# VH-VL binders against Diadenylate cyclase (dacZ): the designs that were tried, part 38

Target 1, 269 residues: Diadenylate cyclase (dacZ), of Haloferax volcanii (d4gzm5)
Amino acid sequence: MAALSELLGDLVADVDGLFLFTPSSSHYEQFAETDVPTVVIAPENTVEAETFVELPLQFQNVKDRIRFGVEGAMEQSIVEAGDTIACNVGTFGGDPDSLVRVRVEENMRSGIYDLFANSRADPGVIRDVFEVAIELGKKGQKGEPVGALFIVGDAGKVMNKSRPLSYNPFEKSHVYVGDPIVNVMLKEFSRLDGAFVISDSGKIVSAYRYLEPSAEGVDIPKGLGARHMAGGAITRDTNATAIVLSESDGLVRAFKGGKMILEIDPEAY
Short names: E, the ipSAE of ESMFold2; O, the ipSAE of OpenDDE; V2, 0.75 times the mean of E and O plus 0.25 times the DockQ between their complexes.

## First folded at step 18 (VH-VL; framework fv_satralizumab)

Design T88 (from T83 with light chain L96F; at its last look DockQ between E and O 0.81; V2 from the best seeds 0.77)
Fold by OpenDDE, look of step 18:
Structure T88 (fold): chain C 269 residues (1-269), chain A 120 residues (1-120), chain B 107 residues (1-107)
Amino acid sequence: as target 1 above (269 residues)
Amino acid sequence: QVQLQESGPGLVKPSETLSLTCAVSGYSISSGYYWSWVRQPPGEGLEWIGFIYRSGSKRYNPSLRGRVTISRDNSKNTLYLQMNSLRAEDTAVYYCARLWGDFEYYFDYWGEGTLVTVSS
Amino acid sequence: DIQMTQSPSSLSASVGDSVTITCQASQDISNYLNWYQQKPGKAPELLIYYASNLETGVPSRFSGSGSGTDFTFTISSLEAEDAATYYCQQYDNLPFTFGQGTKVEIE
């Protein structure tokens, strides 16, 4: 018992904060008066915590959940790089059953939190588009790799800064991303040139859109193709999020504000 | 015709929790649109509180984030607002409103509002 | 947050007069602007959406124009029933924000 206590002691030694992920009221009350600042990270502040970070998405991976929460805390200036925190999380769902010691690093500020928490678009829609892109990256179409460009949110502006390359198959349709049938359609149309435009609510507004913003001054990593440039440029000039699947390297990337925010390997996801 | 009707306690003490309801008639809240809360302090302008997406996701004004919860009951066709740790400055007329969403975000239908006074 | 500044804060005019209210955004919001009318003791009512579109049932004497940062709301011929406070509201980005309002009084 002494050894176990020592182990726990080591985890919480000299921490600058305690992060409680989705705690019950009773659990929060138990730890609200610790010697270190207590932060509640949850979809909603149901426990009336003094310091709260919103989790707009559900994470299956505990590591991702922690990173997302920490980034949110950084954005709110609750913690900064160099701080050490103790994270109390539920590993398999339910009540927190795990304690993770984390040293906050500057690289944890990736922009992902802002992408989901501060966008006008439904965070679930952004997630759903990512899932489509990732699945498309894994399977391709008919066994062949494909590229795709999805522009999510601020659809009005995006449409005004683009032109049709062909007939819009979604022009008179009211279909939404996340629907299994619609997702299949998106994958099928991904073989064609142009961008998909998706509204804040997830409505597929258009396929086959040529994005017309100037790529001048866009800071895109070297080696990335035209889809990435277009995605970067359109997000510079709008409040939209661009999700790009690369045909060449099979990676999924997200752009916002003219910058690449994240890169995902579908095979590792 | 779409109608919204707010209801609440009228008077709340500082540090207590406010609970408001908005009964919607003439339209199913599950059928479409976003649903929002807006407040107006006496003699002042309008402040957006938050809204709930069709999916059930929520957005809140950062100024109130962490203190407010918006929810809905589709079976009752009712919208809810909960606000914690009330302060004197939270005294306002609280409106529920239908929000178009998607391309345009305008409030096309409003309730009559309910006055909430925060006082000891 | 995007700040919306209305001008003037208040004005007085006669029946039949043309009235103009301006709204300035702290940043470019394209045409993502709405106008509301609020009478005393009542909830706001939507008049104009998307900068210049007249809401159904709203009289044609009301109009909106502008894009970017500068917007204008006009009542071409003021009627007695138009005595109210008018608000602009942006939805380019969250949080949604309103102007401080313009009170229109009838002489």
Scores: ipSAE 0.831, ipTM 0.914, lowest interface PAE 0.7, mean pLDDT 94
Fold by ESMFold2, look of step 18:
Structure T88 (fold): chain C 269 residues (1-269), chain A 120 residues (1-120), chain B 107 residues (1-107)
Amino acid sequence: as target 1 above (269 residues)
Amino acid sequence: QVQLQESGPGLVKPSETLSLTCAVSGYSISSGYYWSWVRQPPGEGLEWIGFIYRSGSKRYNPSLRGRVTISRDNSKNTLYLQMNSLRAEDTAVYYCARLWGDFEYYFDYWGEGTLVTVSS
Amino acid sequence: DIQMTQSPSSLSASVGDSVTITCQASQDISNYLNWYQQKPGKAPELLIYYASNLETGVPSRFSGSGSGTDFTFTISSLEAEDAATYYCQQYDNLPFTFGQGTKVEIE
């Protein structure tokens, strides 16, 4: 019979690496002299780790943080599919307090790390629009299911490649996504046709923009409607990200470069 | 009139940490523009280091990610660059620059630059 | 990273000549290209943004054109003060990247 401490020690046995999520300096120093490759995953490399993966946002959901950090490490060739890593992550604030054993899989190369780490648009803006779409998916508009199309980034090009469906209520305003009152406005207008266009910095540039649907050069699952085809097409032709809420299935999807990179159920988020 | 002035050490040794400041006058660093660092090795071209959005979010050149930190102090109207683990290849003129951003991105005001030599 | 290739690396021309510099991107960057002038010992200065828009106060003898991957910068009537190194720079995607420069000298 093995002692409990010996059984717990096996959690890190035979791992290819140790990922420390947002460690304090003292926490990092405890692991700096181990024989296992150690990677720090954090918003900034404050501990001056030799191997570092940037988290451009601080995700609240632990699983999302781990998946995002793992994808970032894969993009930097720090780990490969098939590797097993131990992830030391915080769940209750403060220093990392939890250990999660993770097998790296090739399907973790989703493109989501690149979207947040390397896009020209402010990563906080992308997150804020995504949160609006998620909230709409949970609540609907006035209690009814709603669809919505948000185009984030590269707004000048997006405006040039679109046409107005109606007068733009934001034309003379300087309002930004992330402001609670502005987010309420976005939700109110989302039940109407057309797309919202939001700049790299989060300025609401326009509502009611018509975007031409197209399947040409767009990697889009079968059965998705015109909003998805329009969103996919505009991201093929610009550096923008499309965030689409489906009225029919209630899912929120993101497109970049003509490809779907995220699909999430708001009720599970 | 907007003016930017870099300051910092001219000579540093390898493995040390570089700390540069950029004093901004004639414009509030917390207003609608972004602020960037760009460097130029002697006799070579320009390399973008990173910038800080109006929101305080930051972007870094992937080649320097993990070694650099950009920050600002709104009360002093200053921009900062820290670069650790210096190497001889980090010898360059370092510029701070104001970045117009959002729709178009361009550097419309530059500091005079400060030469940093990394030598043993 | 988007590679920016300038041509030529240097040139000499007489006052009054028309000078042309090209810049090629390794991928389609639409019109997301700027041109800067750098005189010896000085910081770069913006001349042109969005491929063809002159910055405020820039003389009209400077112009830019092109889109996609191929861009051209022209000085229509070279002046002595135009002796400098010229850089193109893309802002389509991060990291922002510069061409290696074209040194223009007055004969």
Scores: ipSAE 0.673, ipTM 0.831, lowest interface PAE 1.4, mean pLDDT 87
ESMFold2 (binder alone), look of step 18: mean pLDDT 92; pTM 0.939

Design T89 (from T83 with light chain N93R; at its last read DockQ between E and O 0.56; V2 from the best seeds 0.73)
Fold by OpenDDE, fold request of step 21:
Structure T89 (fold): chain C 269 residues (1-269), chain A 120 residues (1-120), chain B 107 residues (1-107)
Amino acid sequence: as target 1 above (269 residues)
Amino acid sequence: QVQLQESGPGLVKPSETLSLTCAVSGYSISSGYYWSWVRQPPGEGLEWIGFIYRSGSKRYNPSLRGRVTISRDNSKNTLYLQMNSLRAEDTAVYYCARLWGDFEYYFDYWGEGTLVTVSS
Amino acid sequence: DIQMTQSPSSLSASVGDSVTITCQASQDISNYLNWYQQKPGKAPELLIYYASNLETGVPSRFSGSGSGTDFTFTISSLEAEDAATYYCQQYDRLPLTFGQGTKVEIE
């Protein structure tokens, strides 16, 4: 009969580091000095850890949280592909109550961390726009699937690199994404062609924008439509993030720097 | 008129934590704009430390990330800076400033600054 | 990080002279550049935002131009009170970064 400690032993065997996700002070103190380097991953470095990775967003999904943290660590050259880490995470609130062994892979460098941690745009705004897109993907409009294109951040430049397709319903309004009423409006207006332009702080700058940058040379996966191309192109030429909901496949995609950063299935979210 | 006034300990020992306060008057911190900290070592240029969004989210200079925390108290109309593990190179005049964010990012109002010297 | 390089580091000029300061960005920052004036012992003051927009209350003798990587700040007719250090600041990307400054002295 195997001892339970053996199970834990297997999880921590030959790890290169210990990642503590949002530890309490007492918990950190206990594990600050181990036989491997300890890294704290949290919204803030409240425990004054020597090595720290910021989590600019709250993640409900533990797997996503870990991936995000690991990517952050990679970006800071704390870990590299091939490293094995033990991730101590809180799954049910409070102090970390779970231990996850993770082998760091190069493909974990997706760009998501940079998107949320280093963008000029408010990470919460980016999140809120994703939520709108995801919700729109789930429900559609009037029972019909819809496509949508949201350009978040660097709104001034985006506006200069676009033209109106129709009257801008937000021209004289000062409304922000994340507001339930505004979100409803965004969803309703998604029925029409054009991109939404959202500022760094979440202000809805415009609807129905035609993005003018050429899609030539944009690194967009094959098979993706005009919205994706436009999103990719605009993000190549600006510091904005493009969030695209595909009418055809119902997936939400994000572009930054002219590249696709992530893909989300609203039904699985 | 918008006014900002920094306050701090003046002298901090190495490895200790710096706590600065910025009292804002003439404008409600919660009403808009970003609020930022900028520092300037004696005889040197300006370094952006970080800012807080209207939403309360924060951005920090990567050079200082992990050591700094910016916060605000809306009820007190006050901005705060906390910096851990101070070093001699952290000696500087620390400014709080209102930051036009969103479209343009310029500092339109500054405090007078408070000198922080890190010395044993 | 985006590096901002100002030129010159210092200059001396007479009242009435035209003074030009340049700022070069390490990458294209479009028009996302501001100029500040800092007098000795004082906080910086915004003079120009978005490369060429004069801040309210700032004298018209101050101007800014440029886009992309190269920017210029000009004082058309130097006043004695203009003795200060001037800084450019980019906000195309985080972190916000400043030039090293240009000290303007009055002869």
Scores: ipSAE 0.923, ipTM 0.957, lowest interface PAE 0.5, mean pLDDT 95
Fold by ESMFold2, look of step 18:
Structure T89 (fold): chain C 269 residues (1-269), chain A 120 residues (1-120), chain B 107 residues (1-107)
Amino acid sequence: as target 1 above (269 residues)
Amino acid sequence: QVQLQESGPGLVKPSETLSLTCAVSGYSISSGYYWSWVRQPPGEGLEWIGFIYRSGSKRYNPSLRGRVTISRDNSKNTLYLQMNSLRAEDTAVYYCARLWGDFEYYFDYWGEGTLVTVSS
Amino acid sequence: DIQMTQSPSSLSASVGDSVTITCQASQDISNYLNWYQQKPGKAPELLIYYASNLETGVPSRFSGSGSGTDFTFTISSLEAEDAATYYCQQYDRLPLTFGQGTKVEIE
């Protein structure tokens, strides 16, 4: 009955900011007279918003989209921990149709925005590798926990800083992560020692790589095993991202620049 | 052989939107290369604007982020650039270019460039 | 952003001379550096990638060397057709950035 902009105006009272996720121009214009600072979060700034956060990859999960957008805004100092924001996000593939009030907390600064925003690799490739690792963490292989080490990006340098543990089953193949059949192959490999090396565009360059860089000077949480140390070290010496699934605790961790930048519990994700 | 050809307006007013097209022949823009826009103000150096991956994902120069959109039409083998809120400083020759973007990142084929002048 | 600084801004030399251009990165970029040649009114053309690898069809008088932050481009025996502006470009990380250019003129 009431106009959408009138209802949203009432609902956003007393917030420190309004986040509009991928709004149309008409939707954005409905907030032209509000006193609330308005931020557009989208792949492109098609509405020409003064305050804009680029979203290089959009998740289907609404919670993840909000977290990604909020982290991006924190990185740009648009919001700070303690702020309350209203997030206007779409659940049906069109203009934003839902409103979520979110208190910005420091723990939302996970590092995943920086990984996608500043990585040279295709954001979709990084997402696809995370999906494989998370699914392995949930289901295991043949129902048992497994470990895995994926090195994404800068593959030429990664290959030069590693050596084979065994024959590379991908040596003559031209397959890419993200293809459903390739993802099944990656998940079905039993007891893969060493690392997978994946290029910026998602080509599976190799399996069974031993990463040679020493872990000296790598900032790794105490108690993590050899895969985490190797992943940390290679990301210090290359522009690659390491995605590590731990057999022991089932967590998925990512490293960049020699530092652990996020930790995901597949069962909670 | 790969050929790229830019087209668009030569003169645009401040605050308007620039729309450029790049017709590609001799290679499919949906294949493994990346496709990029680069500009060069008269008498000055080169500035990378952004590129589009094979997947359709896009990366933009942070200095222009929020003002530019790169897109493509695979059926027409055509790359597009839109730049909003034009300023006099956006006066430049605009190039489209093919980018070898997996292991190395270099521009191996360039269009002829098109001069865009932003003035009142 | 990685700033790329070229030296000199311009130079003049005679046919047969050896000329050298330097390029300095504001941060370590390993060997992720390319060199381009741009003639007046034309688009740039790739000469060298990965600091030292000559692109197919490029004359052997062109060469590149260096790693880390300091890179050198050399024309061993200048020819009249080499009059152009030369640019370095890093690709270690985004945004991709170019040097300011070095104009080479024939005396």
Scores: ipSAE 0.671, ipTM 0.833, lowest interface PAE 1.4, mean pLDDT 85
ESMFold2 (binder alone), look of step 18: mean pLDDT 92; pTM 0.932
OpenDDE, look of step 18: ipSAE 0.873; ipTM 0.935
ESMFold2, look of step 20: ipSAE 0.565; ipTM 0.783
ESMFold2 (binder alone), look of step 20: mean pLDDT 91; pTM 0.931
OpenDDE, look of step 20: ipSAE 0.780; ipTM 0.903
ESMFold2, fold request of step 21: ipSAE 0.628, 0.661, 0.616; ipTM 0.820, 0.823, 0.809
ESMFold2 (binder alone), fold request of step 21: mean pLDDT 91, 92, 92; pTM 0.930, 0.931, 0.932
OpenDDE, fold request of step 21: ipSAE 0.905, 0.847; ipTM 0.949, 0.945
ESMFold2, last read: ipSAE 0.662, 0.656, 0.652; ipTM 0.838, 0.830, 0.835
ESMFold2 (binder alone), last read: mean pLDDT 91, 91, 91; pTM 0.930, 0.929, 0.931
OpenDDE, last read: ipSAE 0.897, 0.837, 0.913; ipTM 0.948, 0.944, 0.949

Design T90 (from T83 with heavy chain Y53S F103S Y105S, light chain Y32S; at its last look DockQ between E and O 0.44; V2 from the best seeds 0.00; counts 0 for: pae E 7.3 > 2)
Fold by OpenDDE, look of step 18:
Order: sequence, then C-alpha cells, then structure tokens
Structure T90 (fold): chain C 269 residues (1-269), chain A 120 residues (1-120), chain B 107 residues (1-107)
Amino acid sequence: as target 1 above (269 residues)
Amino acid sequence: QVQLQESGPGLVKPSETLSLTCAVSGYSISSGYYWSWVRQPPGEGLEWIGFISRSGSKRYNPSLRGRVTISRDNSKNTLYLQMNSLRAEDTAVYYCARLWGDSESYFDYWGEGTLVTVSS
Amino acid sequence: DIQMTQSPSSLSASVGDSVTITCQASQDISNSLNWYQQKPGKAPELLIYYASNLETGVPSRFSGSGSGTDFTFTISSLEAEDAATYYCQQYDNLPLTFGQGTKVEIE
C-alpha cells in the first residue's frame, strides 16, 4: 500500500498543472483547489471551470486525446514547453480512471488542434472529409488509386478564386458531407479533375473547380504534386482547409495557412 | 416566418451563471443555418458570442471562450446560452439570431433581445 | 481578430441628402462584409450582404460597395425613417466582428 502511494506520488510530484479530461462536476470540485493550476479539457465547460480547453473531437486513443488537449492548452498559453503536467483521463470511457504524467514539449504543437478547433469550417465537417479521403485512399475507385482535393470552409472566397472545369453537379443541390449517399457521390466524382468546395457547415458547393491562386511562396514539401500545390496556395489566400489525397503515394494531407499541417497513411488509420 | 424570442432573468449577480433561452418558430433549428448569440452593452456596439450549427458544432468568440456554452433542444426548437462567472461588463442586451453558414454569413433574423444586468 | 473601423462615428444630414459611411477592415476580407441598420430599442436588421447585395425588401436608396479592406455604405436620398445606427460586419474569419457603428441623425 505504501509502495502504491509512492507510485502515485511520483506521478504528481512537482507538476506545474493538473489537466482534467471531461470531468464530472463532483470530480472537478474535488480537485479544483489543488496547489497547482487546474485545467479542464472537455467538449463543453459544464463544470464551470476557470481554465478551460475545448475538445471539439472525440478521441478513442488516450494518447491522442492527451496530445490534442495539451496542444490546445499550449495555444492558449496555459502551458509551455518544459512544463510538467498530470493528466487525469478516462481510458475506457466514463469517468477519469487514469493518471498520466506528461512533460510538455515544443513538438507537441503539431497544428492539429488549430486545424480542428480554429478552422472556419466545423470540426466535424473536416473530420468527415478526412474520413472520405481516407476511405478513398484505402479502396480507391474501381480498384484503382485516385487523387482528390477537398477545400473545406470559406467557400465563397474559394469559389471566387477558382473557375469551373465542367458542369457543377451540386449547383442546385443541398447535400452535405458525412451523408453516406453523398460520400458515395464524392468518391465517384473524385475520378474527375478539379477540387471539391465544401462550405463551413459541410454543404457541397461545387465539384470540378480549378483553383487559380499562385503557388508562389507556398511551402510545400518537395515531391508533392499539383494538387498539393493548389491546396497549399488556396489555404494561403483563404481561411479554408485543404485535404489532399495523393494518387501517387496514397497519403492524405491537410493544409492550412499555406502549410502542410497533417499527413496520414490511410492504411495505418 | 422565422421568429426568435429571447428570455432570461433580467438581473444576475456577479460571479453567478447566466442562463438564456431563445424560442425559435417558423424554422427547425436542426434543419440548417448557424444559430447565434450576439450581445450589445448599453450604448455600445455589437459583439458576437457564438453559434451552434445544424450538426451541433459550436464556435465561440475567443474573448468569451471558456465561460460560454451554447446548446439546443431540437424537440423544443429552442436555443440556450449559458455564461459563467458574470461580471459587470457582461451587462448587455442579448440577442439570438439566425446566421447563414454556407458560402456567406449574415444575420437575417433577430430576436427582440433581452436585457441582462449584472449587479450586486 | 479582424478589426472593423467605421467612419464617421456620427453624422447629421437633412432629408433628401446623400449619406456615405465607410468601413475599413484590418486585413483583406474580400467581399465578406454585411451592413445592418439598428433603430433605438430594436434589433439590427440586415440591409446589405456580400458587400453590395441588397437584402430583399430593403429600399433601393441603400447600397454598398467595396472589396478588400475598404467598404462604403450609401443612402442616396435620406428619409426621416433612416435615423438609426448602422454597423458593418465581417465574416471572413472567426470571430465574427462588427464595426463600432455610425449614428445617423436627421436634421
């Protein structure tokens, strides 16, 4: 018993903060007045915490959840690199049942938090588009690899910085990404050239769009093709998020602010 | 025709929590648009508080983030605003409004507003 | 945050006069700008969206122009009922922000 207490003591020794992930009111109240700053990380601030970090997505993986929350805290200048925090999380859902000691590092600022929490588009829409891209990356179309470019958010401006390559099949439609039928349509149309333009709320605004912004000054890794350049460029000049599926390497990448923020292997997802 | 009607306590003490409701008629809040809260201190300009989308996604003004929760009840077609730790500077007329959220974003329908005074 | 600066803060004009209000954004917001009219004790009402589009039911004496950072709102022939405070609002990026308002008084 003494040894166990010592183990727990070691986890919380000299921490600079306590992060409570999705605590109940009773749980928060119990730990709100600790000797260290307490931060609540949750979808909503239902416990009326003084310091709160929004968790706009659900994470099954505890490590990912912690990283996302920590990054959010970093962005709000709640913590900085070099700080040590104790994270109280639920591992199997429900009430927090785990304690993880984390040393905050600069590399934890990946940009993923900003991508989902601070993008103009709804976080769920970005997620849904990623899921479509990932599925396309896994299965292709009719057994063949395909590339695709999705521009999400700030649709009005994106449309103004692009031109149609063909008739827009979505011009008079009010359909939204995430709908199973719509997702099938997106996959079918992915075989054609051009970008999909999706609104903040997930409405498919257009297919077959040629993006016209200059790629000059865009910082895209070497070896990436025209879709990546276009995605990078449009996100430089708009508040949109670009999600690119590469036909050549099968990877899914996200751009924001003219920079690549995320790279995902669909096979590993 | 779309109509919005705010309701609230009128008077709230400092450090307490504000709870407002917005009854929406003429349109289902789950069918589309961004349903928003905007406030206006007496004699001052307008400040966007936040919104909830058709899918239930929420965004808040960073100036108020952490203190504000917007929610809805689809069965009641009602929008809610909760604001914690009220201060004197939170005294304002609070409006609920419908916001376009597709290619463009403008407030096309507003409630009449409800005055909230924060005072001891 | 994107700052919206209106000019002037207030003005007085006579019925029949042309009135011009300007709004300047702290950064390029393309055409992502709306104009609202607010009368005393009332909620704002949308007049112009997309920088220059007249809302349905709004009189043609109201107009908007501009793009990028500089925008103009015009009342071509002022009527007595136009006494109100006018606001510009950007939606280029979150958070949504408003100008400080321009109070128009009728002489």
Scores: ipSAE 0.741, ipTM 0.886, lowest interface PAE 0.8, mean pLDDT 94
Fold by ESMFold2, look of step 18:
Structure T90 (fold): chain C 269 residues (1-269), chain A 120 residues (1-120), chain B 107 residues (1-107)
Amino acid sequence: as target 1 above (269 residues)
Amino acid sequence: QVQLQESGPGLVKPSETLSLTCAVSGYSISSGYYWSWVRQPPGEGLEWIGFISRSGSKRYNPSLRGRVTISRDNSKNTLYLQMNSLRAEDTAVYYCARLWGDSESYFDYWGEGTLVTVSS
Amino acid sequence: DIQMTQSPSSLSASVGDSVTITCQASQDISNSLNWYQQKPGKAPELLIYYASNLETGVPSRFSGSGSGTDFTFTISSLEAEDAATYYCQQYDNLPLTFGQGTKVEIE
């Protein structure tokens, strides 16, 4: 084992940084002599790299893995828009075996990394709820715009800070977001008033919740409706994430800590 | 009926790696909950080590960061703990436990525990 | 980390006595607190979750109260089988943390 690190060095001489995705210690050590800034992107910093970006989900798609890792590096100010990065990734679960050159663009700052990496709820749960909101928001899927409010994580506190608008159809059910049948139920119930409350592990705790915290002092852009105000307020007062679909503009927004973190057009996602 | 049973070596030397197994029956570890390790030094209190969620997301106690790995084999319904660079302070009874993750959260099922002694 | 401080560290009481254990969190944890009983040589067992809810099958002599930072666990009429160590545990944030424990002995 050797020449691979030397070959990679030649191929990346003109880049602003080298991203190593989930390298072994021996693979990482092969870059000790390079003066190219080196970043390790992995679920855990097992190689004790000086510069490390956590990858909280195992993306199967190489493009998504790279995008998520690059966004994480941008959020940590490791790279900036305009930089060219060589991404060393693995396709078959071993040491990185492929090289992809990526130009860092400002639109890669979508905020989605923070939703996954800095969330109380399981990252997979956040993703599953986000995908349901996107499906509801796509033009031409339903014929008419719909709104929805999903409160994800910290369900005990959220239930304490809310009251029922109606009977909770999920009270005796053990169903989880991500199940296709459950996702259909979420879409059908989203046509009604109130919030869905989803636990850290993805269990549907309740529908039809009226969120009691007032929006006073929440950082909410003007023109956003009641769902956004309620979502913002509850995330100020709990460790939950709110995912909100607007019926008026069709955008999906996420709130955490009383602030809007993410705004995405479902048609562009 | 959910049942958890730990197994592994009772005696391990300093600087070695500890490997523990938790066999789970009565519930699929990929279907729900958080699957956890907790330890208790002899005559002392409880310390949470970490857990793995049904989706495979892992969290660890910062005091043990860099030394522990929790993993699983869904086909065998088995949870694993690996702890590197063992020290005398790692002598403890090690429990696996299920953490209920609904609107409230608590450890509802525990294994019997296995004593691990770190000694020359 | 959220530090959980129990008082007292130990106590001794007679069958039929009422005993009280307190648990203080280093920050507001709302109601995200559980109480466990551990008998010698055994794993802990859940008694109370969400500060005040009895687990199924737990005798009604056990109770919990409190919110925020100050929590109380009470055995209203001590029985011989209640000799054990009791732990509070918070789940408001990671890492999950336990109190130091309170050993309850029968006189």
Scores: ipSAE 0.079, ipTM 0.620, lowest interface PAE 7.3, mean pLDDT 84
ESMFold2 (binder alone), look of step 18: mean pLDDT 92; pTM 0.945

